# VHH binders against q9y6x5: the designs that were tried, part 68

Target 1, 379 residues: q9y6x5
Amino acid sequence: LPPKLLLVSFDGFRADYLKNYEFPHLQNFIKEGVLVEHVKNVFITKTFPNHYSIVTGLYEESHGIVANSMYDAVTKKHFSDSNDKDPFWWNEAVPIWVTNQLQENRSSAAAMWPGTDVPIHDTISSYFMNYNSSVSFEERLNNITMWLNNSNPPVTFATLYWEEPDASGHKYGPEDKENMSRVLKKIDDLIGDLVQRLKMLGLWENLNVIITSDHGMTQCSQDRLINLDSCIDHSYYTLIDLSPVAAILPKINRTEVYNKLKNCSPHMNVYLKEDIPNRFYYQHNDRIQPIILVADEGWTIVLNESSQKLGDHGYDNSLPSMHPFLAAHGPAFHKGYKHSTINIVDIYPMMCHILGLKPHPNNGTFGHTKCLLVDQWCI

## First folded at step 21 (VHH)

Design kc5
Fold by OpenDDE, fold request of step 22:
Structure kc5 (fold): chain B 379 residues (1-379), chain A 125 residues (1-125)
Amino acid sequence: as target 1 above (379 residues)
Amino acid sequence: EVQLVESGGGVVQPGRSLRLSCAASGFTFDDYTMHWVRQAPGKGLEWIGNIYETGSKFYNPSLKSLVTISRDDSTNTLYLQMNSLRAEDTAIYYCARGETVWLRSGEYEIEFDYWGKGTLVTVSS
C-alpha cells in the first residue's frame, strides 16, 4: 500500500510558544515523533504565500502567491480572501496534492487548506471542503479521517487547516500570557482530538502526520504606527497589500511616490522593486508591485484608519518571531528526535520523498530533513 | 434577552462635556467587546471606538482626542466620555455588542449582533 501523509496547519503558531506554554498532547506527539524547533518561512511571512510554499517548495516569487492581496496590472485582476478562486493566481506552480492525485491509485483530500478548493492545472482535490471559517475543527477532522479511511482510490495525501492561534494572536498579541494560554490550551486539545481520532480508526501507526504552521506573530502597539498619510496623499497611489509589508501601486510617477515615502519613518524600509534585497527572494514576479514598504518588527503601517491589531505577521522572515515549528509522527519519522532549524520550502521535497512522488523543481533541500527520516542517513 | 440601553444624551452647548452610559443585560457582559457608534442627521453610521473584554481600547482616529471609552464590568455598564463638543457631534449615539473577525489576509471585520436604541446628543448654542 502506498504511504499516507496528513499535513496539518495551525495558522500563526509561533515556534517559541512551545517553550513558553504547556502542550501536553503536542508534547506527547513530539515524544513519539520528531520536532523541528524553528522553521524559517518565506518572505513575506503571510498566510497564503507560506501555505503555498509548504506544498510547492517554492519561494513566493516562483509560485506566484506573493501576498494575501494581489493585483495583476496586465489582466487587472485582484486576489484577496474573498476572491481567491481564480486558477490564474495558483497556476504558476503545481502543489503536492495535484501531483499526488495524478498518480495511479491515489487521491488527495483537503480541509480548508489555502488553494485546495481551486482547480489548479485543471485538477482539483478529489475530496475537499470549500473554505468556511465557521466550520468546526471536529467537522474538518471527521471529513479528513473519513476520506483517509474509506476512499477509493485511497487518499494518500490530505491537508487540514485551522485558523488559530493566528486570529487570537492578532487580537490579543503574543505577549498576552493570560489570553494566549487559553487559546493555546484549546489548540493542544484539538491536537489531542486529532491523535485520539486517528487511534480510534486504526490509522495512527500507519499514517504519517505533520503538524506545522505558516508563520509566527509579533507584538504590535498603538504607539508603534507608521501613518502614510503624513507622508503622501492617498490619491497618489493604490495600496495593494497591507501592513507590515505594504505593496504600493503608484498613480503618479513612481519616483515621486518613492521620494515621498523613502523617509516617511525610521522604522520602515522603502524599496523599489528592483532594489528589494536578494535574500528575500521576492523580486522576480510581475505580481510584486513597483514599491514595497517593509515595517520594522512590531510596527504597523496605517492610513487614516486605526489598527486594532495587537499582534501581526508578515515581517522579515529572518525574525524569530515570524518562525513556526514542525512536528511529525509516523512510520517515516524517527522517535524522540529534535532538529534545530529547516527552511519552510524544505518540507515539500520531504513530503514528496515520503509519498514516493517525483518532486517538481523547487527551492527546498531534501538534505535538511534527512535526520528526521528513518530511511535516510543522518550525517 | 440581550438588552442595551443608552442614556445621558440631551442638549448641550458647544465646548461642554458629556458622558453617555450603556446599560447591558441578558448576557455575560465581561466576555464581550463593546462599541460606540453614532449617526448624524443625514449621514451614515460612524464608528467611534470600542473596548475589548480585556480592556484594550481602540478609537476612530478622527475622534480619538475627543472621546474616551470605558467599562465597568461589575455594573455591566459601558461609558463614552466626550469632551469639547461641537455642533458636528450632534448625532444619535448607539451602544453595540460586537466582535472582531480576523481574516486570513490579516484584515478584520467588526460584526455587530446587538444594538441599543440610541440616545440623542444635540450640540447647540
Scores: ipSAE 0.888, ipTM 0.949, lowest interface PAE 0.6, mean pLDDT 96
Fold by ESMFold2, fold request of step 22:
Structure kc5 (fold): chain B 379 residues (1-379), chain A 125 residues (1-125)
Amino acid sequence: as target 1 above (379 residues)
Amino acid sequence: EVQLVESGGGVVQPGRSLRLSCAASGFTFDDYTMHWVRQAPGKGLEWIGNIYETGSKFYNPSLKSLVTISRDDSTNTLYLQMNSLRAEDTAIYYCARGETVWLRSGEYEIEFDYWGKGTLVTVSS
C-alpha cells in the first residue's frame, strides 16, 4: 500500500496571516497535524521560482526558473506567465512528480501547480489540468480526488494550486484588514471544503496533506515608487523584469548603465551579477541578467507609470513579510506539533522521504524536518 | 443594459478648471473599478486614471498634479476634476468600466468592457 501525498499551495499566503486573521478550518487542520510557523523561501520571492524550489529542493540559480519573466540571449527565448510551456526553461531540474511517476506502479496528478502542464525531460504529470485561472477550486479538487481514488497505476503524488490570497494581496495590500479578512475567510472555507471532501471520500486517514505557500506579501504605496525613467534612458538597456527585482540587460557599456542606476534611489540596491550577496544563492545561472535592481521592502520600481498594486512580493527572502507557512496532516506527521522554521528547499527531501523516493541532488536538509515526522527520531 | 454617460464638457479658457461627470446605470456601481481615458485630436487613447471600489486612486504620472478622480456610490457617479487646463488638454474624455485581471505572476492587465460615448473638452482662448 504505497504512501500518498497531496501538496496544496495557496499563493501569497503570508505566514503571519495565521496570527492576525481568523482561520477556524485551517486551525483545526493544524491542531490535528503539524505547523511550521515560518518557511524561509528563496530569493527572488516570486511565484514560479518558489513553486519550483518546493518540488525540486533547489535554489533558483540551480533549477533555472530564476524569475517570473526571463530571457535567454543565445536562443532568444522569452519566459512569462503566458509563455511558460517551453521545456527549455524547466529542464535544468527534475521535479518530484516526474521522479514519482517513473517508479513502478505509481502515477502523479496535478491541478495547476506551475510546471505540471509542461513535458519536463519529456515527462508530463500522468494526470493534469492545463493552466486556466477561471477553473474553480471545486473543479480542481474534484479532479484531484477523482484521480487519487480511481487511477491505475495509482496516483501517489498530487498537487493542487490556488491563486489566492496572492491576487487580492496585490490589489488591497496586506494591511487592508477589512478586505483581506473577507478574502482570507473565503480561503479558510476552501480549506474546510478540502478536508470535508477528503473525509467523505475515505481519503482523510491515509493521505498525507501539506498545505503551504510560495511567499508572503508586503504593503506598497503610490508614495513609494522608484521611477527608472528619471535615471536612465530606455534605449540603454533591455528590461527583462521590473519589480521589485529588476533584471537589466545593458545595450551599452555595462559599467555606464550601472553608474546611471546606482544613485537612482536610496531605496534600491543595484548589483552587478558578481556582486549579488552570496546569501541569496542567486548568481550562478546564465538567466540571471548582468545587473539586478532590488527595491527595499514596500517600494515599487516603475517606468514613468502608475502601479495598480497595493501589495507585492519578490523582495529579500530574509524579510518575515516574504515568508509563507507550512501545515501538514496525515499518517506520516505528528499530531499537535508546532515547529518554528524550515527552509523552503527542505520540503523536497521531506516529501521524497514520505513517498519512499530517492531525492535528486538538492539544497534541502532532511534533518530540518525530522521533528514533523512520526517515523523519525527528533533530537 | 450597462450605460455610461459623460457630461460637463465644453469650451474653456486656458488656466481654468472643469469637472466632468459620468452617470452609470445597469450594474452595481459599488462593485467596480472606474476609469477616465481621453483622446486628443489625431492621437491615441491616453489613460488618465482609475478608482477602485474601495476608493483607492491611481493616476497617469504625467497628469497626476492636474486631475482628481472621485466617485459617489450613492448616486452612481464618477467624477474627473481638471485644474489649470492647457491647450493640450483638448480631447474627448471617456469614462470606462474596467476589470483588473491579476495574473499568477503578480502582474496585472486592465480589461475595459464598457465605454461612454465621451464628452468633448476644448481648451481655447
Scores: ipSAE 0.596, ipTM 0.853, lowest interface PAE 1.8, mean pLDDT 94
Fold by ESMFold2, fold request of step 22:
Structure kc5 (fold): chain B 379 residues (1-379), chain A 125 residues (1-125)
Amino acid sequence: as target 1 above (379 residues)
Amino acid sequence: EVQLVESGGGVVQPGRSLRLSCAASGFTFDDYTMHWVRQAPGKGLEWIGNIYETGSKFYNPSLKSLVTISRDDSTNTLYLQMNSLRAEDTAIYYCARGETVWLRSGEYEIEFDYWGKGTLVTVSS
């Protein structure tokens, strides 16, 4: 009798795309459910960290996925998109699919959500796909719906990840209306297919569905580059991550590296780890390097090279351009309700409530999402 | 069959300008990013720059002030304008088609799938 939940992410879906582009299928989904217009995500506003924050309710410093590229000085391990399978990186938190599988008579399914093909705490999603970007949305959806309908123990929590509009947002930039309109129409058609498939399989009435994203996108330019090679010799540091938040591991005295970087550009803030603003909640993990560089919105940090990107993300999480949205439909949710904002870490305790799971300690506030839920009092 | 044919190379004097062309056939040219790459004698490949199907252009910073890339989708032709040529610009110049592979991290790689045979430019006083 446990309720079921499908969590869907369209990577890089900036919140104001909903206002600036046409989404007939997504708007129908919202009309019969709920919308949160802006979700304040976690710093840094990157893919792996924010997807893990959604499913753990934790700030990046607390769950340990602090960037898309990481280095651990003790173990000398490296993390990257192509090297993300070592459980070492993921084991500082317990994601919701693990907690769900520990319950009597429950299983979890995953189509490519970051971390779901990793045995976290020696527990991998009951049904999963190894990450492969060439697998179509339709195949991911087919696997998820098959598992939702045909599993024992039943799949009660499922995830589905799609790479757009992030990839196209990087290529074109969010302000390219012609190209982004084509991209976003394709995504709306996929949402239409998702809803239609769930209806045809008899899942729609009793499945809770959340459609959300990890971050937004801001416009970049070849006229807004910060060239680190003009400020500091490569031999003085190891570069762990580059843009728009660079992670710098000094090879010489840290203060000397800091002093060479602090005047590099007026469009970049340079922080010693202990001086990172408290509002970022981005300090208390050994994977956060001794010096970070934070570019201003729309600026790109480079190593005397061109950048192919006309859009990027990773910037200060107070920027509206970095914020995604959340929409939801199902028996747990009100119909036709719009909410202004939540924090991305609030999604986890809400999902735990819907599934009847005891949340692990986290940074989310259940009260922020109560107005979305039919079984809760909203002031 | 995909074909890329460079032309316009030859011997030029230092300080002169030269425009190279690349005639493309066998694919829908206006859907693809196109690149120029060069190889000086005894050296490795040096990326010059590219142009998206949208017209957006990106250049090697060391060459940016000396080159201009353009495309004419009606004639399926890619162009490289080079100005104030010097002896160091002596190279074989290649036209290439490259697909951008976008990763979920937001990183990218450029995978070149078709190359022209190149056109030799010799800058000699």
Scores: ipSAE 0.663, ipTM 0.878, lowest interface PAE 1.6, mean pLDDT 94

Design kc5
Fold by OpenDDE, fold request of step 22:
Structure kc5 (fold): chain B 379 residues (1-379), chain A 125 residues (1-125)
Amino acid sequence: as target 1 above (379 residues)
Amino acid sequence: EVQLVESGGGVVQPGRSLRLSCAASGFTFDDYTMHWVRQAPGKGLEWIGNIYETGSKFYNPSLKSLVTISRDDSTNTLYLQMNSLRAEDTAIYYCARGETVWLRSGEYEIEFDYWGKGTLVTVSS
């Protein structure tokens, strides 16, 4: 039988949650599999970009999903949560489910993973759910497991996405121990449901399962705000994305806009596009705006409007608070092995290896994940 | 049946303070985020602020210095303290139950499911 892989994302699951809270089901999952304690994600540390990096192995500048909100100056198109289905935005890369489906006798399935309800390179997931936040985890799980079990051609790659604990992290802040404990308990229960369902269907022993996330969460405060309106008139620029990495499209001379913003706050770095630090790999794409503002950890960039965020993400990808984890179980993985760190782009070549797919050129390093895999040599 | 009943409105002179109350019934009050919203004559709805079930408070920046929201879960009551009232503060003030709905992008929307009938506040000399 061809190898099968289920990729699961719990949005905004910060890595250190594993150390600070109890996860009986997830710990059992890890005990019988592998854990990467910290996954260094891509900059910016946002949902759409990082989810696409997971399935392409590319930095954001390369796969073209550079933010949750984007603007293309040439086509005048906008990308957002409500406008994410135009293949234009996704076609700068080939996600793994497309590669998988191009193989003989294989199909892919998706439950609301970003980009899976879009025809990319004229290929859409064989089975997919249109994104709807109101759909329960159970229903998503039911569909995914049904497809994994009964499809022809067989589903060999599947994705499952869930919005928590990100939403709650935004609402409560990650330092709210009481509420986050409750939220994370629910997440663990969902993992329990996942495992139980797989066992009930006889999939558990043969299915490779990766549980990961796209980013973490940092504590924000109403006392840590950067008000752009105090630094520059709104008529001088168009805001493409706001916090914590603001994308600025100048309406006047770029240098003038830059000069007005460069000293706006001691807790915010202002970059011309060409001066964006190389370590971010966030420069070589036309969808990156001429000026970006990067707030320090825990600071929120605002206009003259209210923000109810007590937690946020999108900050420097070197910050531990932005890092998710990766756990995996299945015939491809060792049992009881823990690894310190990988890069999020390393997941793609690993998944390709597991599935026997030739990877597209990517920024991942397969060598970083060899120790997780039973068929590889680990130094 | 969910009910929200505002009180405390009336005619006040500029510069005065006023405290509005909202009595909630028919639901577990302490589990919900509560909001104040107002509508001036001929104008649209304006969000004033809210208070989470956790006690966290958020305000419209334009009104933050003039209003304070609080809640008493023991009496199922929401409060809006307004200071230094101005003529432009004349409006019907509504208490509303609602929640913040978070999107994948990290943006959020406030959804209201129940409203009071409102209480009229008139600020005039």
Scores: ipSAE 0.881, ipTM 0.946, lowest interface PAE 0.6, mean pLDDT 96
Fold by ESMFold2, fold request of step 22:
Structure kc5 (fold): chain B 379 residues (1-379), chain A 125 residues (1-125)
Amino acid sequence: as target 1 above (379 residues)
Amino acid sequence: EVQLVESGGGVVQPGRSLRLSCAASGFTFDDYTMHWVRQAPGKGLEWIGNIYETGSKFYNPSLKSLVTISRDDSTNTLYLQMNSLRAEDTAIYYCARGETVWLRSGEYEIEFDYWGKGTLVTVSS
């Protein structure tokens, strides 16, 4: 039988939550599988870009989903949470579910993973749910398990996305132990439900399951605001994205806009596109705007308005607070093995290996994940 | 039945302080974010600020130095302290219940579901 893989993301699950909160169900999952304690994600450390990096193995500049809010000057198209279905945005890469379902006798299923309700290269996930945040985790899980058990051709790759702890992390911040403990207990219960459902359906022993996330969360404060309106008039630029990485499209001379911004705050780096640090791998795509502003950790860029956020993400991907974890269980994985770190782009070639797929060109390194896999020599 | 009842309005002189109260009933007050909003004569609604169930406070930047929001969960009461009142602070002041709705994009929307009837504050010089 072909190997099967379920990829699960709990949005905004900061790696050190595992140390600072109780997860009896997730810890049992880890005990019988593998843990990567820190996954170094891609810059910018935002939801749509990092979910696409997981499934393509590409840096954001290479896959074209460079932010949660984007603008294309040639086509005049805008991308946003509510306007994400134009294949134009997604077609600069081939995600793993497309590659999987184009194989003989294979299909793919998806419950809400970003991009799975879009026909990328004229190919949409074989079974999918249109994105709707009101759909419960239980319903998402029921659909995924139904498709894994009852589809012809068989579903060999499935994705499952959940919005927490990201939403609560934005509201409370990661330092609110009391409220985050309640939120994270609910998530651990969902993981318990997931494992129990897979056992009841006879899937647990032969299904590979990855539980991971796209990014972490850092504490914000009303004492750490950067007000752009105090530095530059709105009329001089178009704002494509705001915080913590602002994307600035100048309406006047680019150097003049840069000069108005460069001394705006000591807690913000201002980059001309050509000066963005090479370590970000965030330069070589037309969707990256001519000027970006990168706030320091815990700082929020605002227009003369308040921010409701006590937690945020999107910052420099070298920050441990931005890093998720990865746990995995199944026949492909060792049992009781802990690994320090991988890059988020390394997940794609590992998944391709597990599924017997030829990876497309990508930025991941299969060797970084070999120690997780039973069929590989660890070195 | 959710009820929000504002009190403490009236006529005050410029430069004085005033504290408004909002008595809440019909729901578990300490589970909800509470807001103050005002409407000056001839103007639209102006959000003043809110306070999470956790006690975290957020203010309209133009009013931040002039107001303080607090809550007393033991008496189910929301407060607005206003200092150094000016004629332009003449408005109907509303207590509201609302939740911040978080989108996967990191954006948010504030959705108000219940409003008080308001209390009039008149600042006369």
Scores: ipSAE 0.686, ipTM 0.877, lowest interface PAE 1.4, mean pLDDT 94
Fold by OpenDDE, look of step 21:
Structure kc5 (fold): chain B 379 residues (1-379), chain A 125 residues (1-125)
Amino acid sequence: as target 1 above (379 residues)
Amino acid sequence: EVQLVESGGGVVQPGRSLRLSCAASGFTFDDYTMHWVRQAPGKGLEWIGNIYETGSKFYNPSLKSLVTISRDDSTNTLYLQMNSLRAEDTAIYYCARGETVWLRSGEYEIEFDYWGKGTLVTVSS
């Protein structure tokens, strides 16, 4: 039988949650598998970009999903959470489910992973759910496991996405121990449900499962706001993407806009596109706007309005608060092995290896995950 | 049945203060985020602010200096303290139950599911 892989994402699951809270089900999952304690995600540390990096192995500048909100100056198109269905935005890369599905006697399934309900390179997942936040985890899990178990050709790659603890992190802030404990307990229970379902269906021993996330969460405050309106008039620019990494499209001379913003706050770095630090790998794409603003950790960029966010993400990807984790279980993985750190783009070549797929050119390093795999030599 | 009943409105002179109350019933009050919204004559709805079930408060920046929202969960009551009232503050003031819906993008929307009938505040000399 061909190898099978289920990729699960809990949005906004900060890595150090594992150290600060109890996860009986997840810990059991880890005990029987592997753990990567910290995953360095890509800049910017946002949902759509990082989820696409996981499944392409590419930096954002390469796969073209450079933010949750984008603008293309040539076509005048906009990308947003409510407008994400145009293949134009996704076609600069080939996600793993497309690669998998193009193989003989294989199909892919998806439960609301970003990009899975869009035909990419004229290929859409054989099985998928249109995104709907109102759909329960149980229903998503039921569909995924049904497809994994009963499809022909067989589903060999599947994705499952869940919106927590990200939403709650935004609402409560990650430092709210009481509320976040409740939220994280629910997530652990969902992991328990996942494992139980797989066992009941006889999939547990043969299915490779990866549980990961796209980013972490940092504490914000109403006392840490950067108001752009105090620095520049709205008529001089268009805001394409907002806090904590704002994308600025000037309506006047770029240099003038830059000069008005460069000293706006001591808690914000302002970059011309060509001056964006190389370590971000966030320069070589036309969808990146001429000026970007990067707030310091915990600071929020706002217009003349208040933000209700008590937690946020999108900051410098070197910050530990932005890092998620990765856990995995299945025949491809060791048991009881813990690893310190990988890059999020390293997940893609690993998944390709597990599935026996030839990877597209990517930024991942397969060597970084070798120690997780039973069939590889670990230095 | 969910009910929200505003009170405390009336005619007040400019510069004065006024405290509005909203009595909630028919649901577990301390589990919900509550809002104040107003509508001036001939104008649309204006969000004033909210208070989370956790006690966190958020305000319309244009009104922040003039209003304070609070809640008493023991009596299922929401309050709006308004200071230094002006003629332009004349409006029907509504209490509403609602929640913040967070999108994948990190953006959010406020959704209201129940409204009171409102209480009229008239600021006049």
Scores: ipSAE 0.847, ipTM 0.933, lowest interface PAE 0.6, mean pLDDT 96

